# Designs tried in a protein design chat: VHH binders against q84jc2. Part 221

Target 1, 232 residues: q84jc2
Amino acid sequence: MSKMRNLVEEKFLEFYESWVIQLELYLHQLLIAHNNNTMSETELRHLISKLTTHHKAYYTAKWAAIREDVLAFFGSVWLNPLENACSWLTGWKPSMVFRMVDRLRKSRVVLVEAQVKKLEELRVKTKFDEQKIEREMERYQVAMADRKMVELARLGCHVGGESVMVVEAAVRGLSMGLEKMVKAADCVRLKTLKGILDILTPPQCVEFLAAAATFQVQLRRWGNRRHYVTHS

## First folded at step 12 (VHH)

Design pd74 (framework vhh_8fcz_2)
Fold by ESMFold2-Fast, scan of step 12:
Structure pd74 (fold): chain B 232 residues (1-232), chain A 125 residues (1-125)
Amino acid sequence: as target 1 above (232 residues)
Amino acid sequence: QVQLVESGGGLVQPGGSLRLSCAASGFTFSNYFMNWVRQPPGKGLEWVSGITSDSSYTTYADSVEGRFTIIRDNDKKMVYLQMTSLKTEDTAVYYCARSPDELQALFEEGEFDVEGQGTQVTVSS
């Protein structure tokens, strides 16, 4: 166990490792459904439901954990350095999902005009919500350099000697701000995922979910093998 | 006893503004996703807006986005709907509604376990 791990980090690491193993099992089922074309629409909807339930379980566990210690999610110990480098506010960047949908359309699926229009509307809404959160992050970073924080740091150095000390109340305030931003980002993720799945047909949903899970699983494997991943 | 009590409705001219209020009691208000829903004359319930337990995220129906703002005050156990640029199509009884599960509210709209008695909004002339 690392000296930097607390109880929240240890519990979430155990949860996340099990969650990823189950994701790989669901990915296998998605690939079978896509490649063999052996499942009815009812069976495809059931499989999609298993994946959405699995993602809901992740956010249930995450939101419980961030209420206790949101800082555990910045530089997460359950993620390798490559996964951490690809994170935006402790998870996937919502607008990047539309690049995956576009690749599916070009290589494997045909979207009807009504779907393309709805996806574009959802993309614009998602980008707007994402940019709003990014502006809040910028304001948060600027606030850390405000006059009150600088004065607290100066007083801490004067009283504490060589070390910079920050009062517990100020740190708690910073943590609460981060918790709200992370939850806002997760809400955008959940609404974006729901929107895409509502627009796509069940076979298209299976293909989309398979592509997303494949990328997530492969990114983890690449980072764990100590090989550098570059984008061409 | 779990209760939601709406107020603030009335008659208003097109282009006008109204602020609706909902007072919650009998439950831990700060743990729940809250909604505004409406029922126009002769039609079914229509979801209008929602807000997370901590005000971290707000969401709106396409028909009201940019015109309505949902706000909550957890200390006062209140949720509000600030309505601007009102249209005749906004005429309805407005209800405050609690979602049983916050995460589910983000995946499945229209699931409520408690609804208030409503407040009438009429936009005319």
Scores: ipSAE 0.731, ipTM 0.884, lowest interface PAE 1.1, mean pLDDT 85

Design pd75 (framework vhh_8fcz_2)
Fold by ESMFold2-Fast, scan of step 12:
Structure pd75 (fold): chain B 232 residues (1-232), chain A 126 residues (1-126)
Amino acid sequence: as target 1 above (232 residues)
Amino acid sequence: QVQLVESGGGLVQPGGSLRLSCAASGFTFSNYFMNWVRQPPGKGLEWVSGITSDSSYTTYADSVEGRFTIIRDNDKKMVYLQMTSLKTEDTAVYYCARSPDELQALFELEGYFDVEGQGTQVTVSS
């Protein structure tokens, strides 16, 4: 029972472990590029393209998996508890990447006035899109607790053809609603990532991508150390 | 085999409204990201709006945001563009276009479109 859901989780776990190993290899290349000011613009653009393709591969696999079992992405078995605690709708919160961009302004990267203005415009748009999704999530949670859904939950305690079919249809509808919300959140993530990369120069893109990958890899590393996690 | 048929264009005064329709056939409509693009007289193609296969996300060019709304009906295999507060600058032939890859369309919105429709003329003038 529930075998398909278990198989989806196992398949994505295998994919994700390989994807993270490749991300660490790309991070190594990004750090070398960042510390070596002699790389050509063509070489930097090629490296940025590798990272962009890598992130697209993640969303391709994710969207295929959520069509089969969206619930696998809430409290994911391939993520440790710290990674899960930092998730917003099954992934990173889009507006949080602007904190990484702000770090670029204070480190070794100099942003020109035109870039600062475009980044602020993108930040405002990203926040607006996040708020729309959060309102949709609130509506979904309220709908789960309404009288109609409570009645359907009661019917689920009965064995019978008609009531069983009605409950199953309702559950499928709820899963489709979650799939749409997760996909909407991923669309905002993709648009935000693309927007930042379009505004930044190739050296700035490399530094940004290195900062993002470093955070992701270190968060996973910290969470995998059991020193500060509560026992279940 | 793949066919996109646009309709609903016409002559309107500035500040007016129009609703464009696009009827799709010959492919699995519900699997594709759909776009509206336009070509003003003597200019190149300009991307206007896009919608995901499941209506989970919509996106708009800065020039039309807040004035236009893209909607789709997968059961009817239709995509619509509701236009309000029309300006003379909105005068163009409007085309319905399918994106071959939804994820790529979201990442590269203004990239390559499979423009397969004949278009519908929108003229905004007094």
Scores: ipSAE 0.670, ipTM 0.861, lowest interface PAE 1.4, mean pLDDT 85

Design pd76 (framework vhh_8fcz_2)
Fold by ESMFold2-Fast, scan of step 12:
Structure pd76 (fold): chain B 232 residues (1-232), chain A 128 residues (1-128)
Amino acid sequence: as target 1 above (232 residues)
Amino acid sequence: QVQLVESGGGLVQPGGSLRLSCAASGFTFSNYFMNWVRQPPGKGLEWVSGITSDSSYTTYADSVEGRFTIIRDNDKKMVYLQMTSLKTEDTAVYYCARSPDELQALFESLYEGYFDVEGQGTQVTVSS
């Protein structure tokens, strides 16, 4: 079991390092596109498609990995401590992306009234879906401390075939529950991302994706340098 | 051999309700994301709703959210679409569609979806 968990961690670490390097390359392209007002709508849509495909690759790899070992995503070895501290159910908190949207409203990118209304409706829906998942996770965490789980933990102290098998079954059950919660959270993330991209124009999509990628890349750099808490 | 058989369609007045069913066979149903898609007269396929293999998440097109409910029963290998407050714009042939990769289904349904239909579909007509 532990050997399988370590293999999943090593495989996803290799994937994630390459994925982040490519994200930085796409961020560079997004920033060039944002500063260049001569790019055609077709060219902008192609760039947006590259980013959405890149995010699709991430969730494809993640869902394959969580089917094998969801616990690898709680305290991920491919993330630094700052990235892990900022995680909500193994990823970005969906409602937080609306802070990136708020940045668009303060830039030269003009949001029309109809877009502002649709974004606010999406924000409300996202927060509602997010809270549903939070309630389910709280229920799951409370259930871990129920009488049966406490009893199983006690049995795990006895080296015997029956107690070992019972404890292993309980741990598999807990992992399956977490997998369902992580998948639900990722579905809210994908719905939120698509919703924003559907509301925004291609130039606004480029600015939004650039802001999101910049935040992700900078958060990783700050955490890796340990300068996020010590300013010298 | 993969089979998807849709049923439950019919003629209904605006504001009415219908429940569609999809019976699946020939594959491991519990491993697949399931979708409902529809084809209105003279138009292409439109994604309507989706449900994860374990029912942990359901998603809906904006045009049907709050009116339609997707449900699945893995033991019976069935997907259902409960439709309420039907509108004339809901008139279409309804198909269920499987996605081999749950995440591929989410991206296809959430972005601009592309689905292959395997069954004959079930006709829903909303008119007075």
Scores: ipSAE 0.005, ipTM 0.318, lowest interface PAE 10.2, mean pLDDT 81

Design pd77 (framework vhh_8fcz_2)
Fold by ESMFold2-Fast, scan of step 12:
Structure pd77 (fold): chain B 232 residues (1-232), chain A 128 residues (1-128)
Amino acid sequence: as target 1 above (232 residues)
Amino acid sequence: QVQLVESGGGLVQPGGSLRLSCAASGFTFSNYFMNWVRQPPGKGLEWVSGITSDSSYTTYADSVEGRFTIIRDNDKKMVYLQMTSLKTEDTAVYYCARSPDELQALFETYGEGSFDVEGQGTQVTVSS
């Protein structure tokens, strides 16, 4: 189904390019807000809301696309090779965002004890959910090598409508399994992001979102210049 | 014409188990995030558990995590709540509720009174 795969890839490439351009514009606003002591809590909450809406738009488009062709998200054409190499189940690894949260402990706006406790509780829960998905992916990969799949692969060489239909049904089943795993991973990402934003104050949220967006934008730039190497 | 019909409640002793059922009709069930919510005597509605449209992800209130399991059957248009290790504090009328937007459901922080319920609910009483 190369025509359907190409169409999904083309449409999501167009979406993603526009989405990244808007993310860079929001990053500039976040950096201005982070350096501006005159911005009100209401103004900061409005900016945070723009970022959460932007991330929700990404997952809305992604979930529509994976329903059509989940394989487009494994080795995505809209991502450069470095971005693809750094992906965990088609996106960022949820537990990695706590590294960005740890940087807030050394920032101008220090975390209070109650926040540190809640963030640690969220980190533990996120790691648990993440490991559950990793076990499911491991089972999926093992199941691909099962005798039934090997036997089905042999049938794929046969010419006939019924053999073709059986192979197509099996491939559809495999794709549905990947769709569920990708969606589960995205749900953990969304819950982790929401949890962090609920624990942090508006200025801390702005600093966190700025750090996350900066990393995403810089990773894309480094990969687009593929010979670029960081020192040590 | 959206209908949600809860059943399976009853009287059970502390430490006991119950399975609640919710039968859905009048909408494309397989496209919606589904929730269980409860109303203890004299209190507002409390969110209990949620499940994605395809069962890829489940989420629970801290008070029930590890004790309750939410399950759905899209072919039968049913959502279930398997309750184990029941406590007196679990006594409530239990309702199922549909989330209009699945992504919004994952971002929403559910407080008391955050849900409107469509069915009559099913009464769970945990008492010796």
Scores: ipSAE 0.691, ipTM 0.865, lowest interface PAE 1.2, mean pLDDT 86

Design pd78 (framework vhh_8fcz_2)
Fold by ESMFold2-Fast, scan of step 12:
Structure pd78 (fold): chain B 232 residues (1-232), chain A 128 residues (1-128)
Amino acid sequence: as target 1 above (232 residues)
Amino acid sequence: QVQLVESGGGLVQPGGSLRLSCAASGFTFSNYFMNWVRQPPGKGLEWVSGITSDSSYTTYADSVEGRFTIIRDNDKKMVYLQMTSLKTEDTAVYYCARSPDELQALFDEYSGTYFDVEGQGTQVTVSS
């Protein structure tokens, strides 16, 4: 831990490390359930509920943290460089989970035509929501370079007084805009995840959640291994 | 104590437009996810649309996507439903409803969760 990290970064780092450890424990349970044909539907639904609750806990902590410092989530200190490079608006890109759904088409538990149709409809909606947020991101970047912001940056080069207060207010306004964009992206993530789980049967949900958790865990391990090997 | 008062309904021809309003009081409006739900004649409650506490995200039922727009004004403690291209199937009593847990609201909508309506609603009739 260093003095260069702010309080929000330190608290979320501690939270995230614990959250990932628990995710790995749930992944182990998902893999056992996937290989065990004797588990009841009630037992499978209970396991699925534990994972959705776990993801809900992540967004509860994240939304509290972004209210204090949204910029901590752009280049997060609790993520390795590979995880950060794969991020879209501070998290996973919602449409990418549909690539994991392709695994289910080749599984022992076959997707029926009605499920394939509903998943495609959800994919189209998810892509539409992503594009809407990307347009908002473009507008935000343009707003950062508008004439008023350029003038405020110029004022920030001068010593103290009222100009410092005006610049701080403008920067706070821009941070609030980022908070709304991050929250919008997280809402698309939550709706996409829930939509998939509502379409799939409990055994298919277990397989999907296992695939998603495996990818998240492996991406973290790949990034940590690369850093070690690259630095000799 | 907690009150939600819907208004703006009426008789309109197919293809017409209406703007519904919901006035909230007795709770911290800006902390709640807000919904519009409707009850067609002889049917149960059907979720229509939802909006996050800060207007960062809006969501719609498939049947109204592209035709309805949900908006909120936290300063006025109001939520609105702008309805365009109205169809006879949109005939219903419309209610607004609050969700106490925003994250839960985003999950529960797809699971077919039910809503407790607090107001009297506002009647929308789409007829030639």
Scores: ipSAE 0.652, ipTM 0.843, lowest interface PAE 1.5, mean pLDDT 85

Design pd79 (framework vhh_8fcz_2)
Fold by ESMFold2-Fast, scan of step 12:
Parts: sequence; C-alpha cells; structure tokens
Structure pd79 (fold): chain B 232 residues (1-232), chain A 127 residues (1-127)
Amino acid sequence: as target 1 above (232 residues)
Amino acid sequence: QVQLVESGGGLVQPGGSLRLSCAASGFTFSNYFMNWVRQPPGKGLEWVSGITSDSSYTTYADSVEGRFTIIRDNDKKMVYLQMTSLKTEDTAVYYCARSPEDLQELFSEGLDYFDVEGQGTQVTVSS
C-alpha cells in the first residue's frame, strides 16, 4: 500500500481507465446505430445489452472496491476535478438523466403518450428516492459533528491501546454507514436506468444511451483539457 | 474547409493486400476519433474500423477483425487502413469519416450515417 495511493485506488484507477475507453468505443457504435436506419431490432437490442452489461460491470467493480475502502470514492483519484465537482454521492445524480430523455421529444422517433406518462411517473419516483437519500446523508453529516464524535477524535490524540481500539471501532462504523449510503444511491441509479430502458423502444434506447455516454465522455474531456499561459 | 481525401484503392485478387490512405485538412485532426466506412455496390454504408485520437485503442467490424488494421499519424494528419486477406465481399467504395463531437446537430438535422466528405476510394476484389 502507498501513502500517495492505496491498493484499492490503484486497482480501481486501472479498471476505470479501461472502462471509460470501452464506453467511448460503445458510444461510437451507438452513433453508428442511431444513423443507420437498416439495423434490425435484434442488432439494436444486442448493442443495448452490451451497454447495460458494461454499466453493470462498473457497479460490480465499484461495490467490491467500496467494501475495502469506501472513502476512495469521495474525491476519487481516477476522476478529474470537474468530474468530482459534478458528482452526487460518488456518481451521477439520478434525476439528471431525464435531461437526456428530453432530447427524445425532439427526435425523429417520437415518444407516444403512454411512454411520456410512464417516464413522468419514473421521474417523480426517482426524485422522491433521491430526496430520501439526501435526508439520510444530511443526518449522517450531522451525526459526524456531534459531541460524542468530537470527544472520540480527541481521545485518538492520546497514547493508549484501549482508547485506540474505541476510536478504530467508531471509524469503522462511519465507513460502514457511508458504504450503505453509496450502495443505496447506486441502487437508485440502476433502477432509474433500467426503468428508462424498459419504457423506451430499441431505437429510442440507442438515442438515450448515446446522449448519456456523450455527456459522460465530454465532461471527462472538458475536465482533462489544460489551459495555460504560453512562455514565448 | 473540412476535407478528407481518400486514396490507395484499386483492383486486387482474393487473398491480396491494399493500404488505403486518408489525408485530413481544415480541422484539428488530433482531437477527433477517425473511422473507415465502406459502401458495397447497391448497398448502404457499412462501418469498418475506428481509432481514438491518440491511437490508444482501435475497434473493428466483425467482418474485418484480424484482417484489417487501422493506423493514424497525427503529425501528417493521416489515417490508414491496412487490408490483408481480401475477400470478394470487401469490394466497396471506402470512405474516411470523422466522428462528430456534438450530438446537437446530429439530432436536429437529417441523420446521416457518418458524414463522408470525400469522394472515397474504390476497392475491387476480383479474379
């Protein structure tokens, strides 16, 4: 383990770099599919399946990593500062994806009334679940600042095996609380994504996934851009 | 302003090899994902291969995987397609295409399968 990056951070950085590059390659396949009116429904469903499997792989790797070190996901070393600034509980804010859905209203593949109603119901439910998690996060943050935690932090400054054990137990409890909250947020993300894909037709799913992947890839590119004064 | 000029096509026997070239101008080449697409006689455009702006990753259609190699030279503003083990079904006009950076225009206008801006280069695989 290094003091600059621990083993969990190193392994997830390697995973994430590869994952994002594969996402960019899938994005290009989505753009080809969106422009190609001759692709069969079976071919479109196969591409959608590749994207959903890719996202599932991300959450599988993430949940394994947060079991080891959830704090690695707060201010992640594999994300640039812009990506970190735009995160909500270690990932995208679930309700934000409905902005991608809004593009479908101006698409050549028009949403029918039944789809619009189901998407509106899903949007309301997603915002409700999101607000519930935000209240839990606020409660967690308040609890971290209570007098008992302050007193335990002070005890950690003194040499003594028994005091150290009590502080270590408290820190473990804090980490477990964060892990539960991150997993709850990820569940809302996955339910929202699946809900949208279940409502949309395969061509609409391709358009939605292309919009979402474009935003994610562009946000990373914008944040990775360097602006500097030239030394002529 | 934006130009893509394809070259290197010709008549080749089955099992033969060809190298296609694409010269880019009028845009910042090193910022774009580049593609090769082809149009067989009487058919629509078919995507063949792609390469990231820094050459770190390449991708291929199943029909050409293991036979074709895409390469780029950012200093020369060139992308190449090395074709080996050519088959009669590879007969097509081959086009170089850049991937759009912004989806706004893609969704607002008629959606074209990768915007091909050049004349292409004809590849004919025949005995």
Scores: ipSAE 0.000, ipTM 0.110, lowest interface PAE 19.0, mean pLDDT 79

Design pd8 (framework vhh_6qgx_2)
Fold by ESMFold2-Fast, scan of step 12:
Structure pd8 (fold): chain B 232 residues (1-232), chain A 125 residues (1-125)
Amino acid sequence: as target 1 above (232 residues)
Amino acid sequence: QVQLVESGGGLVQAGGSLRLSCAASGFTFSNYFMAWFRRAPGKEREFVAAITSDSSYTTYTDSVKGRFTISRDHAKNTVSLQMNSLRPEDTAVYYCARSPDELQALFEEGYFDVWGQGTRVTVSA
């Protein structure tokens, strides 16, 4: 229902705005830690833990919300058009984070050969999992065009009452399929993030998380500024 | 009474196959992240494979990818591990485990609250 969909959107919009504000505060702490090089390993691990907990909180809220209305996450009202345009299955594309990792090679905290090898192995695994999900999405899109679905769509166009109930049941089934794909994509994101953090040293983790948060925050700012530009 | 009971272990020759099963009782199986771990003699417990509560995602340790397949059957409250192309290095006691928090379990391989007693797998050369 539209009313149920609006409630999920309203609640997640409120959650997301607060989550982004906290992300910006963590980004400030990450940048201080990166630039000053005065923090102990224990202090760096604590900061990294705060960031991973923050990301876990996002996925906890997201999975609760998609259980109620997965479609809210396709063209989300809490994201600006630029953020929505950059989304892959309702979030960041897992393989893109390796571009941020590649920039660490030119940092003061150099990657050793063993780390480079492990990161390359992780990138290959991530791309494999990503492609598997893309094939599942392609199969889903083909299934949407099946004759049975076309007939159900036609039935819903012409009548009310009992036929509307049958169409609604079919649409709920389709939504469950999308929910599973979104959750699978999020699992690949979580495993990719964890894998990178396990390979990197604490100072490298701080630099990586700072780069990722900077990109997310800047993408939002660039998209939001566009909303104040009027076209003749 | 929450319980996980493994079965299907045994002695097999290298290149052979074996199917392990884990029977869950005393909880709502369909809500839990399930995993298989193993411990070889004199070594620490290592992760083997896991499956999300809705079967949307499966993950494996590198050494078993392409050879092992994890699956779950909600009607029977079981999680299974199909092991093909077995190697002597696969010799271990295999344990079934559950986690109530899929997010935490995906991040920390050691986060599980209930474990089975294990089933022994021996692969001869």
Scores: ipSAE 0.596, ipTM 0.843, lowest interface PAE 1.8, mean pLDDT 86

Design pd80 (framework vhh_8fcz_2)
Fold by ESMFold2-Fast, scan of step 12:
Structure pd80 (fold): chain B 232 residues (1-232), chain A 126 residues (1-126)
Amino acid sequence: as target 1 above (232 residues)
Amino acid sequence: QVQLVESGGGLVQPGGSLRLSCAASGFTFSNYFMNWVRQPPGKGLEWVSGITSDSSYTTYADSVEGRFTIIRDNDKKMVYLQMTSLKTEDTAVYYCARGTPDELQALFEEGYFDVEGQGTQVTVSS
């Protein structure tokens, strides 16, 4: 058992609960802004900036935490089972946000042809980056079963101190590999988010961010509901 | 004393390959996001590629995606740009640029950097 793993989980759980509460407050502001035509471009940009800063704060805290214990993010205790089931490499799947973007075609402020073209180019790029990471994850999983790992597992059955040190070094190597993959996935998330916000106008950014935040908040609420099965 | 020294440029035919090198000194190289930037004749600076401090993620301008590969060696304090399928449009002076230590900020401000090197000339001609 690792005491450091428990500390990382406790600290991030406290952080995440506060972070979600603030996200819900920002969602309320986004929905008001979306339904109100009186906000200036400067006011909308300020609100968008608050949301991007909020998301950057999440990744700052996450990267500090994965540096200590990346495994805390696989089956996270601060997420309910539904949230965990919907995760791709410890977070949202980057290409999924284009479903939120597709909603903008039915909005009051429709996308112009140049924006549609740039968003499609970004979608293709995002899918390509996802596939690279998925290939890396598959390679990592295969490496877990290679001859060296099998030999280390065999050595772990011995009571000698030397075998313990060799096993510990291998486990550290595995954790470092996962940390790099999680960070790579987060980089794709951040680049995708930035790309979308750079293409969209401020009112469209507000609508997009509201849709994304609504989905995240509702997914958490759906998963926190109790499921009762009544047998007749 | 922060120093970035680019090398490896030269004359190459269209469709050819070239490997650029950047030697860094005077700062904790392994803490910084690193970039390659280029300046074509008569144009401004164009961001080409970036790499995280731990090589976990690489990113490229659309014009070079699939043709260029950015690599770093933290032990040697080196950044490389492997260029393949070169086009006449790739003709430029190439610079190695130090990003911010805050990699999250570097990812949001694509092409942002504190220091630029002295450059190496790449000429693609038929």
Scores: ipSAE 0.583, ipTM 0.819, lowest interface PAE 1.9, mean pLDDT 85

Design pd81 (framework vhh_8fcz_2)
Fold by ESMFold2-Fast, scan of step 12:
Formats: sequence, structure tokens, C-alpha cells
Structure pd81 (fold): chain B 232 residues (1-232), chain A 127 residues (1-127)
Amino acid sequence: as target 1 above (232 residues)
Amino acid sequence: QVQLVESGGGLVQPGGSLRLSCAASGFTFSNYFMNWVRQPPGKGLEWVSGITSDSSYTTYADSVEGRFTIIRDNDKKMVYLQMTSLKTEDTAVYYCARDLSPEELQALFEEGYFDVEGQGTQVTVSS
């Protein structure tokens, strides 16, 4: 029996493909803005706002989909194997973006000391929040194997409405626990993104967003090419 | 002050239809994902349906998919639940609920995803 797609996978695949196309269009606008000093601060702020709105739309759609089936986001069908291999709790690892921020130190619009200090404080806070979530994930994985859960899993092998209902309730509880954890990780992602954008000037924001979008698009393209080569 | 006012409930025969309404005030309605949740007699809260801030994505519990439709009107600050082919199992008090912001959600590792703020609207499906 092949791996079947459910409604959540089909709907989110359709959404994600459209979302990535729009991300690539925004990336082109960011690269034009970065390479040409023709845009006003107002125009740069408007472009940054489009990108932040686009990212918020992703998380809004993701949280709606996760409510129906959080497991669809662990090994997502709309991501290629490379994208899935690079995922940390169903998305990018928040602390990774500070590597992209480090590039700004060598850009045309260099970071001032006050910005460097604030970014370092944010980096430390972000790593602390990641460690909290990793501890919650570890606790969740341990709880999966606790006595009560193991007993419920054994009961699920028996025919009968009572046993089936108890197991279904337990599985719903486990899914809700994963959903909370994924949403917590996404909150760290959004807080990290907002924090960086609040610290940076509009030209630096454009450069940062262009670097982030380039990495995301490049990872997808490289993974798709490798997947095709591997399976062709 | 956040306020959500549900209306449109009533007594309906099995197979019937009903439209629920939720009027929102006290927050930027167009920024929030909105939900319908229900509480059947003697049971806890059960999530029913959700809609993104811009209506680009809708989601439904398996028990209602194909029978219920969630709609929103951001200009009127309203969310609606169009219910068709109603079953006795749909009998419950229905509440609308705004989703938490990422900041609010991070604070609630130990609590539910929704907080119901209105009085709800009773739906009874009976012959």
C-alpha cells in the first residue's frame, strides 16, 4: 500500500506552492532594492511590510493545518527531502538566521555597535528559547513511552468500542501536545524575525530578508535538482 | 476589552440547516484567525472550524467536514458558521473564539489553544 495523502496534505501543498511562488517574486523585488539605491525609505518600509505580512500568512495557514493534522508537518509532502532534512521542529532553526545577520557586518550598510549589542542579546535569548522547546520535545518523547501510554497502545489492539474510544482520546491528546510544541517553535521564529527587523535599518532589513529568502529558495531548488537526479 | 457575541442558534430537525453569527469588537479583527468551538452536554470543548485572517485557508473537524462552511466579513467584523445536514450529535453550545497571537500562545504551554469569551449560542438538533 503506498503512502496516501490526506486532505490537509493536499490543501497545504496547494497553499505552499503558491506561497513559494510569491516569495520568489518578493525576492526579486528585494534584490532590485538592494542593488539599486533608488528606493526611498518609505518604499523600503513598504517592501519590508509585504515580506512580514507574507511570512505571517504562512504561519497563520500552518497553524490552521496543524490543528487538523500536526503529523503532516513532520516529513512534509510539500517539501523535498533536503528541506525536510534541514527542518528543526517543522521549520527553520531560529538561531540559524544569525549566520545571515553576520553577513551584514561586511555589507555596504555596516552594523553600528548598538545594533551589534542588541543582536547578540537577541541571539542569546533565541538560543535559550530553543533549548526550552528542545527540553519540552524530550519530555514529550519520554511521555510517549510512559506506563499509561504503553498500556493504552496495548488496549488499542483489542476489538471493542470502549478500548477504541480510550485510545482515540489518548492519540488526540498526543497530537495536541505536538501542536503546542510546534506553535511554540513558530513563536520563537516569529519573535526572532521581528526582533531582527526591529533592530535593523530599512536597507539592512532588505539585505537580511533577501539573504533569508535566497537561502530558502536555493535550498528548495538544490533539493529538487538532487531529487530529480537521484530518482531519474 | 475583547467581546465576542454569538447568535443564530435554535431548535432544528435532523437534516436541517442553521447559520450562526459572531460579532467581534475590542481587537483588530482582521489580524486574527477565528474559530468555532462547541460544548456538547456533559462534555468538554470541541473545536469545529477555523478561518485565516484573510479567508485564504479554512479548516474543519472531520465530524463536520462537507456539512459546515466557515465564512468571515472583515469589514463587518463578523464570522459565520453555515451548518447543513445537521445531526443529533451536533447538539451543543457553540462559541466563536479568536486564536492567540504568537506572543500569547508562547505563554500557554499548559493550557488550551482557545479561550471562549462570549455566552455562546445553543444549537439543539432533535425531532
Scores: ipSAE 0.006, ipTM 0.314, lowest interface PAE 9.7, mean pLDDT 81

Design pd82 (framework vhh_8fcz_2)
Fold by ESMFold2-Fast, scan of step 12:
Structure pd82 (fold): chain B 232 residues (1-232), chain A 126 residues (1-126)
Amino acid sequence: as target 1 above (232 residues)
Amino acid sequence: QVQLVESGGGLVQPGGSLRLSCAASGFTFSNYFMNWVRQPPGKGLEWVSGITSDSSYTTYADSVEGRFTIIRDNDKKMVYLQMTSLKTEDTAVYYCARYSPDELQALFEEGYFDVEGQGTQVTVSS
C-alpha cells in the first residue's frame, strides 16, 4: 500500500478502476437479460459482443503496459492481496473458468451432450496449454539461478560503467522473457474464453459471462473486506 | 456533496420526442459510469440506459433500444437522454444515477436502485 508507483502503475490503476466499474454495469445488464426474458437473440448477441470487446480492451491496455513494465503486473498495486494471491501469471488461471461452466450444467439452461463433449475437449486442451506455460516458468526460474546469471548478479554489486551496463542488459532480457510468458498465458485465456463462447448458445453465454463477472467482482469485494475495520 | 439534477421532462404526445439532462457535481464525473433509471406510477425503479466514463460503450433496456440515445459531455459534467418515438409506457419520473463498484452489485441483488436527485417527470399522453 506504501509502495512507490511509477507512471505505468499509475496509468494502469486509473484504467483498471474504470474498467471494473464498466464490468459491473455489464454484469447488471447480463443479470437482467438472464432473469427477465425480454431480450431477442440479436440483443443477446450484441450484449455478448460488448462483453468480449470489453475484455479485449483490457488485454490491449495490459499488453501496452507490460511492454513498458511487465514487473508492475507481478504483485499489482491495482489489485488487493487476495486478488494477487489468486493470480496465475498476472491473471486468472484459464482452467478455472470451467468451474463457471460446471455451474451451467446445473442451471435452468441445459447443455446438450454435443456441447458437453466440446467443452470437455476444450478443458483438456486448456489444461495442456497451462502445463506447457508452467514448464516454461520453471525453466525461467532455473535460468535465473544458472552460473551466468549468478555471475552477472555478483558483477552488479560493483560500481562501474561497464558493470552497470551489463547488469541493465540482463535485467532487460529477463523482462522481455516475462513479457513473452505473460502474453502466452493471455493468449491461452483469450482462446479459452472464445472457445467457450463459440460452443454456448446466446442465453448460455449470458449466464456464463454473468457467473465469471460475479466471481471477479466478489473476489475483489472479499479481499477488500479483509482490510476493513467496520466492526472493530 | 454529491448532486445530480435532472431536467427536461414534460407532457408529450405519443410518437413525440424529448431530451432529458442531468447536471452532476460533487464527484469526479469523468471517472463514473452514468445511468438513467425511471419509476413509472405505482411501480419500482427500472433501469433504462447506461454509458461508460469515456462514452466508448452504451447499453439500453430492451423496451427503449433503438428509440433512446444516451450521451455524455465530460467537460460540462452532463449526461443526456435523447428520447424518440415515445409511448404511454414511457410515462415515469426519470432519474440520473451513478454507481460505485460495491454499490452496483448490492443494488442489483436487492432489485432496487438508489437515486440521488429529485428526478424529472415525463408524461406521454394524448
Scores: ipSAE 0.000, ipTM 0.123, lowest interface PAE 16.8, mean pLDDT 78

